# Designs tried in a protein design chat: miniprotein binders against Putative cysteine synthase. Part 2

Target 1, 336 residues: Putative cysteine synthase, of Sinorhizobium fredii (p55708)
Amino acid sequence: MLHTTVTQLIGQTPVMSIDVPGRNATLVLKIEKNNPGGSMKDRMARSMVIAALQDGRLPPGGTIVESSSGNTGTGLALAALEFGLRFIAVVDHHAAPDKIRMMRALGAEIRYVEGDFREDEVAVVERQRLAAQLGAQLPGALFMNQSDNPANPEGYTGLVDELVAQLPDGIDAFVGCVGTGGSMTGISQRLKRNNPAVRTIAVEPAGSIVFGKPGHPYYQSGTGTPAGDEVGKVLDYGCIDEGVQVTDTQAFETARYIARRKGLLVGGSTGGAIYKALEFIGAGKLTGTVVTTVADGGEKYLGTIFDEEWMAKRRLLDPAIAAQLDGWLFGKARAA

## First folded at step 16 (miniprotein)

Design d4 (from c6 with F6M L13M Q49E)
Fold by OpenDDE base, fold request of step 17:
Structure d4 (fold): chain B 336 residues (1-336), chain A 116 residues (1-116)
Amino acid sequence: as target 1 above (336 residues)
Amino acid sequence: SPEELMEQAYRYMLRGRFDEALKRLEEVVKENPDHPEALYNIALVYFFEGNDEKSIETFERAIEVDPSNVLYWLWLAWLLHRTGRPEEARKVLEEALQRFPESERLKEYLERRKEE
């Protein structure tokens, strides 16, 4: 089918399998970085906008407002552009310049929160407040509130339908990252409805509070719930069999490893999910077809995760991670 | 049932599966040609697919069936304007103002249009 709109390019992403020698398991990567916005968030962004238009909360030609400095904002920018809407992205001083540039390139209006914030202070509350304010005050505007929007998880149902079609022998496990909780909920609920025996593993950064561990700073972006924030209401703990943590070092070294060994550029959260998936497979805890999403691409992290100096400065490098990965994927620990 | 088909269509719309949504909505309309909500959702599907012309035509039909929903009028006027049919859009808005003189949605829309 010849597509004529950018939103028609969302979904139908390819899969790539990685064999795990000596184990009755295959790791399957759903390549969601191939969405037009470069992430799986395009799905939920479109879903939320369509839902709001359909029920009249968002008028034709209205304005969508969201607190996002990353993938969600890009997805919303695409949907806004396609459907003749305006989009205001509320960001803080921690927003990566390239992510802001991407949203602007797609026609998004950027609003910064005002205030004296420490460099290490996450202004999540202030962003949410400003976004809510703009949504309420601007004529024809709607705050999308992705963490508390039922259309968020619903947007990922199609991803599961694709996977089921792509994997006729079935899916035995899903390993996903938890940010707002939308993707984990949407994917896991749908998978379990099809097959209740599917095991679901939710991965958060070490320092995230989603699974009740103490909060501390972490470098992984777009995933987890930092201390002082609230877990997204869209997250359904009932569809998660296990919640686990992955360190920044594990996540980023894995992303670096996948690029070097498999030629696939994956983001940091994806690196973490892959690491945990392989760890579970290596330990014999997961067998069969284990699915992980490539949530976004490593192209967004070339100056951070894939920059050796950036990694070294932050003491994030650990060659032991590569050795572990070699052990899982090639059956031999490379002699350091 | 028509209600089940409508719900299924809605879910497919959220997933961007507009072909599947349309199939279910058309089934509803086949059984009930004067189902305004089905026509409304069909019009939206056409819009989401980038088919503004079919969307306009379908909104016109939806209004013919049920002229009491101001949202249908707003969509029609907006689409007409978007597609370079401003005189027709004006006529639609004039009629809408007569029908819904106290509509806050309509007032808001008009205010936004003046600012553009």
Scores: ipSAE 0.860, ipTM 0.950, lowest interface PAE 0.6, mean pLDDT 94
Fold by OpenDDE base, fold request of step 17:
Parts: sequence; C-alpha cells; structure tokens
Structure d4 (fold): chain B 336 residues (1-336), chain A 116 residues (1-116)
Amino acid sequence: as target 1 above (336 residues)
Amino acid sequence: SPEELMEQAYRYMLRGRFDEALKRLEEVVKENPDHPEALYNIALVYFFEGNDEKSIETFERAIEVDPSNVLYWLWLAWLLHRTGRPEEARKVLEEALQRFPESERLKEYLERRKEE
C-alpha cells in the first residue's frame, strides 16, 4: 500500500538475526529505529494521541503537552503535525540540543523548566509539574503523561503482531529496556498471553531504581528511573520474569561494537539490552529465539557514544566488553 | 457482539491498523446503520488516514443520527475549516451554539479559534 501520511510509516519494521555460535539461540533485533521519528516511541506517541482524540479528552485542533526531550517528544511532534495539533515539549537544561532541534523542525514548541539546576541534577519532577500545569491551564490542552497512560503500552501491541508474523517458529524470550515501562509491559504482556513460557528480561541502567537497587547517576538516556523519580505506573512487574541492570560501559561499548562488527548503528539502551541478552545466552539462561528492540539509532549519539573522546573523558571505555562480545558472537575465546 | 467489535476497532486504531479498525466498525454499521459511536469512529479513522472528505461526510452522518453529541459538531466544524470551507464551518458552529448554548467544550473551541 502506498502511504500518504507520515504516521502510516510507523511500524512494520524489519528484523535482523544474529546467530550465537555454540548456543542453541538466535538474537533477533526488531529495527524500530526505522520508524519515521527514529524510534519505537512513535508507536506509543501515536497511540496516546489517538486515544485522547477518540475519547474527547483532546479536542480537534487541541494542544498536547508532554515532558520529553527525546524520542517521545519526536513521536508526539509527528502525530501533532499530522493530526493538526499543537505540541508543547517541556524540557530541562539536560536536553540534547539536537533532540530539541529535531522537535522544533517538526513544529514542536519548547518550554524550559525554570530554576537553577546543577549540570547533574535531574529536573524530571519539575518538568512533570510544568507539563501538568500547562495541560490544565491551556484551553484545549492535554498532558499526555506517558508514564501513567494506558495507551502507552497498548501502542506496542502492533509490534508484537509484527514479530509473530516475522518469526513463525516462535519467540522464546524478550529482552527489553525499562523507561516508562510502556514498551516492556505492552510487549511482554502480549507475548505471555500468546505463550506464557516466554521469558521476559527487563533491563535498566545501573543506577536506576526500577528494581529496587540504589540510585546513582548514569549516562544512558531515555531509559530507567533515576533516584527521586517515580517508576512509571504503566509498568507491570507481573509480566517481567527478571529485572537486571546494565552499566553505561556495557551498554555503550556494545552499541559501539554492533556498529563496528555488524554495521548497525544502535542507541545506548539498545546496546544495554543486546549486552544482557548475549550475557544470558552465553550463560545458558536464555535459549531459542531471543528478541530485542533497536529502540533508536546510533545516529542520535554520534557525538557521545560513538565519540571516543567523549567516552574516554567519562571513563566509559572498556576493551574487555568487546572481548566478551567476541566470545559470545564469534566463539573466539581470546586467549587471555 | 457489537461491543466486542467496537473494542477491537479501538485497539486497532491505537495500533494504527486503520484497515482492521474499519473492517470491524463497518460490520457494526452493517447490523446497525444508525450506530452513532461506530459512525463516529469511522469518521475518526478516515481522518487519521488523511481522508478529510470522507471524514467530513461521515461526521455529517453521525450528527444526523445523533445530533446531541457536541463533539461531532466540533469535529465537523474543525475539518471544514481545515479543508478551506470556512463558511460551512461557521454555519455548523452557529447551529451547534443554538443546540448547545451552555457547552463548555464549544465555548473553549470558539475561544481557541479566535486566537488563531
């Protein structure tokens, strides 16, 4: 079918398999970076907007408000543009300039939270507050509140339908990242409804509090719940078999490795999920078809994850990670 | 059941599977041609697909079936404006104001339109 709108380009993303030598397992990557906004968040963004329009919470030509400086904001900007809505993205000083530029290019309005924040200080609470305020005060506005929006996880159901069609031999495990919890919940619930035996692994950054570990700063963006924030209400722990943490180094070195060895530019959270998937496969904890999503592309991180100087300055480089990955993917035990 | 079909259609809409949504909604309308919610959702699907003309036509039908829902009037008026039919949109809004003089939703819509 010839698509005529940008939101019609959402979904039907390709899959790529990576064989794991010596193991009865295949890693399958769902290439969600191919969505028009460059991430899987396009799915949930469209879903939330459609839900709000359908039930009348958002009037025709209204305003959507969200706290996002990243993939969600881009997805919402696309939906807003197509459906004749205004979009206000609430951001803080940590927002990457290029992400803001992308949202602006799509017609988003940017609102910055006010206040003196330290460079390392997360202003998530203030962003949420401002977004909620704008949603309540502006005529025809709605705060999308992605962390507490049932249309968020529902937006990923189509992804599972695609995977089922693409993988006729079945899915044995899903390894996903936890941000708001929407994708993890939406995907895992659907997979388990089809097959309760599907193993689900939720990956958060080391320093995230989703699974009760102590919070500390981390560089991975768009994933995890930092200390002081609340875990997304959309997250269903009941559909998660294991919650695990991945370090920034593991995540970023894996992303770098995948680019160098497989020619695929993946984001940091994806790097983390791939690392953990391979770790579990290598340990014999996962077998069969193991699915991860390429949530966004490495193109968004060329000046960070893929910049050696940026990585080195932050002490994020570790050649041992590449060696581990070689061991898992090519069976080459580098002789220590 | 019609209720099940409506729920399925809604879920397909959220997934951007508008063809599947329409299929289910059309089945509802086949059995009940005057089902206002089905017509409303069909109109929305056409809008989401970028077919404003079919959306307008379907909202008109939805209003004919159930003129008591102010949201149908707002969608129709908005789509008429969006498609460069301001005089028709004005007529729709005038009629809506007569029907719903105390509607906060309508008042809000009119307020936003003045700011544009």
Scores: ipSAE 0.862, ipTM 0.951, lowest interface PAE 0.6, mean pLDDT 94
Fold by ESMFold2, fold request of step 17:
Structure d4 (fold): chain B 336 residues (1-336), chain A 116 residues (1-116)
Amino acid sequence: as target 1 above (336 residues)
Amino acid sequence: SPEELMEQAYRYMLRGRFDEALKRLEEVVKENPDHPEALYNIALVYFFEGNDEKSIETFERAIEVDPSNVLYWLWLAWLLHRTGRPEEARKVLEEALQRFPESERLKEYLERRKEE
């Protein structure tokens, strides 16, 4: 098919399976890293911008504002470029330089928050404040406000439609990461409308506060809610059957395992979701078709997750994780 | 039924399924050719697909049917300018200014135009 805009290339991503025959399960990976901006956030970014243009909150030729130096920022930059809008990305000085360069290459304007922040300070609050301020002050500007924007979860409903068509034998479970709650909510609500029996498992980093556990620092990016930030208002706890935590070591060693064993470079949060999906399968808690997303690619983490020195310095290496994964993938359920 | 078709079209727009959105909107217009909101959404879908010519034509129809919505005028002027038709854009804005002298949307748009 012949498309004329980059935003038309969003979605229609492939699926890949990992069979777990000894556990009566198949893990299915929805390959969202194949979106043109490199992540599933392209879907929600397009959805939020179209919604704002359609209902008149954002005028033609206007300005989008958002707090993000990650995947949401990239998605908004490409949407803004395609729809003739300006995009101001509000960032802090801890933002990765390559992510800033990518947003600039897509035409984003960069605004830095002022001040020196300790590693344990929540710069996100000040970035959100400045983004809201710019949206209110600049003529024709709108703060997208992804954490409280119903077009965020709505942007993921098409992902489920694709899954249903790609998996005609049905979907028994979805294991997904929780950041703002947009993808977990949008996917889970629509899956349950199609089949109320589907099991939905939400995965957050250990140290994230989404499910009421004590906060502490973690290295996983693009997922979780750190202490000092608010859980996204778009998150619908009612569509989540179970919330679980995954450590950085579990997530990152799993990403490394999948790269080595399957040739697929996945991001850190994806490693966490895969780890928990396989843990539940290995424990007999999930059977049948278990879906998770490859939310972004490991290509963005070559200097961190896939760098031995970076991992060792942070005490994140644990060879026992690979052995554990082997046991779940190649072991059999214990005979009764 | 027209309300259901409009809601379906909106959801398809958010998913980037512009062909499916157009199908529903065209059903609405088939039954009511002067439906201003349906014409507005058709014009937007053409814009999202990169078909500026059909978008412009459809905004012109939307204005003919409902000249009271300043947003249609702003879209038309903006589209004309971006497609290399600045004289036509200026005429659209001059007429919009006469019709909507107190519009905050129009004032905001004109201020951004001055700074270009």
Scores: ipSAE 0.858, ipTM 0.950, lowest interface PAE 0.8, mean pLDDT 91
Fold by ESMFold2, fold request of step 17:
Structure d4 (fold): chain B 336 residues (1-336), chain A 116 residues (1-116)
Amino acid sequence: as target 1 above (336 residues)
Amino acid sequence: SPEELMEQAYRYMLRGRFDEALKRLEEVVKENPDHPEALYNIALVYFFEGNDEKSIETFERAIEVDPSNVLYWLWLAWLLHRTGRPEEARKVLEEALQRFPESERLKEYLERRKEE
């Protein structure tokens, strides 16, 4: 198809399988890093903007406001460009400079909150408060409010439609990351509508509070709910069969392993989802076609996850993870 | 059921499946050519697809069917301006001001235009 807009390039992403020898399972990766903004968040960003324009909350030529320095911000900046809107991204001073540059390259206006935070609950709350304030006070502005916006999960139903067409023999399980709950909810609800027997496993960082575990700091970005923040209202716990935690070490070492052994650069949260999917398959807890998403690409993490010194300083390196992955993927003893 | 088709079209719009959304909306207007909400959504779908000229035509039709919705007038004026037709946009806004002299939506739009 010959497309005429960049937002038409969102979706229709490919799938790739990874064999898991000796198991009654195939791990299928939905390659969402191929979206034009580099992540699956492009889908929800388009959905939220379209919903707001359609119902009149956002006027023609208006202003989008959101608290994000990551993939949601990039997706909203892209949608704002395409639909003739302004976008104000509310960030703090811990935001990665390259992520800010990306949003600026797409025309976003950057608004900083005051504070010297290290991704604790206070910084997230203050960003969200300022975003809500700007949306309410500026003429023609609207705070998208991704964590409480039903257009967020709805934006992912097309991902499921694509999966069903790409995998005609069926989908037996979905293993996904949970942040606001938008993608986990939207994908899981749609999958269960098609097949109520599908297993849905939600993966959060160790230290995230989504499933009621004690909060503590973690390095995984774009996923989880940190201590002191509120779990996204869009999350439907009823469509999730099991919630599990993955450590930063497990997630990041898996991302590094997949890059070096498979040639696929995946983001940190994707490493976590792959790790848990393989762990469940290896334990016989998941069978058949097991889907996870490559939510974003490893290209965004070259200075962190894929930097040996960055990992070492944070005590995140663990060669035993590669050994576990070898055991799950190859089922053979290691060469000495 | 027209309401079922409208709901399907809305879900397709949120997924970016504008071809499928338009198909459902056109079924609604085939049965009721003067369905203002369907015409509004058709105009939006054309806009989301980047087809500003068909969007303009469809907003003009929506205004003919239901001239009381100021949002249709704002969209039409905004689209005319962005496609290089500012004199036509001004005439649309002048007529909208006559019809909706105390509209907060229209006041807000004009305030933003001054700052641009």
Scores: ipSAE 0.859, ipTM 0.952, lowest interface PAE 0.8, mean pLDDT 91

Design d4 (from c6 with F6M L13M Q49E)
Fold by ESMFold2, fold request of step 17:
Structure d4 (fold): chain B 336 residues (1-336), chain A 116 residues (1-116)
Amino acid sequence: as target 1 above (336 residues)
Amino acid sequence: SPEELMEQAYRYMLRGRFDEALKRLEEVVKENPDHPEALYNIALVYFFEGNDEKSIETFERAIEVDPSNVLYWLWLAWLLHRTGRPEEARKVLEEALQRFPESERLKEYLERRKEE
């Protein structure tokens, strides 16, 4: 199909399978890193902007505002450029410089929260406060408010339609990361409307508070809810069969493993989702077609997850993880 | 029903399936050519597809059908500016100001254009 806009290139991403020998299961990866902005967040960004324009909350030529240090910001910058809008991205000084440069390349205006923050502080609450303030005070502006915006989860319904068409034998389980809850909710609700028996497993970083565990710092980006922040209002716990935690070591070592063994550079949260999917398959808890998403690509993490010194300094290297993955992917029942 | 077609079109718009959205909206207009919300959404879909000329034509039609919605006037004026037709945009805004002299949306739009 010959498209005339970049936003029409969002979606229709391929799938790739990994068989799990010795188990009645196939792990299917939905390759969302192939979206033009580099992540699955392109879908929700387009959805939120179109919804706001359609219902008149956002005027022609207006301004969108959002608190984002990552993929949502890139997706919104792309949509704003395409639809003739200004975009103000509210960030803090902990944001990765390359993420800021990407948003700037797409025309975003960058606004930093004011104040002194220690190296280990997360300014999520202050970023959201400033974003809401800008949306309310600037003429023709609107805070997208991804954590409480029903167009966020709605933006992922097309992903499920694609999966159903790509996997005609059916989908038995979905293992997804949970941050605001938009993708987990949107995908899980749509999957369960198609097949109420589908299993849905939500994965959060160890240290995230989504499922009621104590908060502590973690290195995984674009996922989880840190201590001091609120769980996104868009999250529908009712469509999640099980919530589980994954450590940074498990997530990042799995991303590194997949790069070396499959030639696919995936982001850290994807490594976590793959690890948990394989763990559940290996324990016999999931069978059949098990889907997860490659939410973003590993090329954004070459200086971190894929840098041995960065990992070593943070004590994130653990060769036992590769051994576990070998056991799940190549293991067989102990004979004699 | 027309309500079902409109909801289907909306969902297709959010998924970026503009051809499918147009199909449903055009079925509504086929049965009711003066359906202002359907015309508005058709105009938006043309804009989202990058077809500014058809978007302009459709907003003009939406205004003919329902001249009371200031949002249609703002879209038309903005699209005319965007496509290099500022004198036509000015005439649209002059007429909108006469019809909606107390519209806060119109005032806000005029102030933003002044600072651009």
Scores: ipSAE 0.833, ipTM 0.946, lowest interface PAE 0.9, mean pLDDT 91
Fold by OpenDDE base, fold request of step 17:
Structure d4 (fold): chain B 336 residues (1-336), chain A 116 residues (1-116)
Amino acid sequence: as target 1 above (336 residues)
Amino acid sequence: SPEELMEQAYRYMLRGRFDEALKRLEEVVKENPDHPEALYNIALVYFFEGNDEKSIETFERAIEVDPSNVLYWLWLAWLLHRTGRPEEARKVLEEALQRFPESERLKEYLERRKEE
């Protein structure tokens, strides 16, 4: 099919398998970085905008406002551009610079929250407040509120339909990250509806409060629920078999490893999901076809996750992670 | 049922599966040519697909069937303006103002248009 709009490029992303030697398991990566906005959030962004336009909450030519670390904002920027809307992205200091640049390139207006924040602190609460304020004050504006938007998880149903078609032998497990909870809910519910035996693992950063652990600062962006924030209402715990935590070091070193060993640039949250997927496979807890989404690409993190000095300064490097990954994947020996 | 088809169409719209949405909406319209909500959603799907001309035509039909929905008028006016037909857009807005003199939605739209 010859596409004529950018939003038509959303979805139908490829899958890539990674063999796990010695295990009855295959890790399958759904390459959602190939969406036009560079992340899986393009799906839910389009869904939320369409829903808002359809029911009249958003007028034609109106303004959408959202709090975003970048990926949702990029997706919303694409939808806004395509559908003739204004988009205001509310961001903080934790947002990846290239995500902000991408949103601007797509015509988004950027609003920064103000305040004294730690580098490893996500100002989610402040972003939400400002976004809600702008949505209420601006004529024809709507705060999308992705964490409490039913159209968020609905946007991912199509991803499962694609996976089912791409993997005719079936899906045995899904390992996903929890941000707003939309992707985890949308994907897991649909998978379990098709096959109740599908195992679903939700991954959050160490320091996230989604699964009741004590909150503390973390560097992973666009994932987890920071201390002081509320878990997204769209998250359905009933479709999650297990919630687990991944450290920044595990996540980022895994992302670095995948780039070095497999030639695929993946984001930090994806690194965490891959690490946990492999950990579970290695422990014999997951077997068969284990699916993980490449939620976004490492291209957005070249100056952070993939910058050795940046990692070192923050004491995020750990060679033991690479060794562990080698143990699971039987990867190529380090070039001496 | 028409209601089930409408719900299915909506779900497909959210997924960006506009072909499947149209299929169901057209089935509704086939059985009920004057179904305003189906026409409205068809018009939206055409818009989402980037077919402004068909969208305009379908909104016109939706208004003919149900002229009481101000949102249809706003969409038509907006699309006409977007496609470089400002005089036609003005006429639509003038008629809308006559029909809906107290519409806050219409007032808001007009205010935004003045700021553009």
Scores: ipSAE 0.861, ipTM 0.951, lowest interface PAE 0.6, mean pLDDT 94

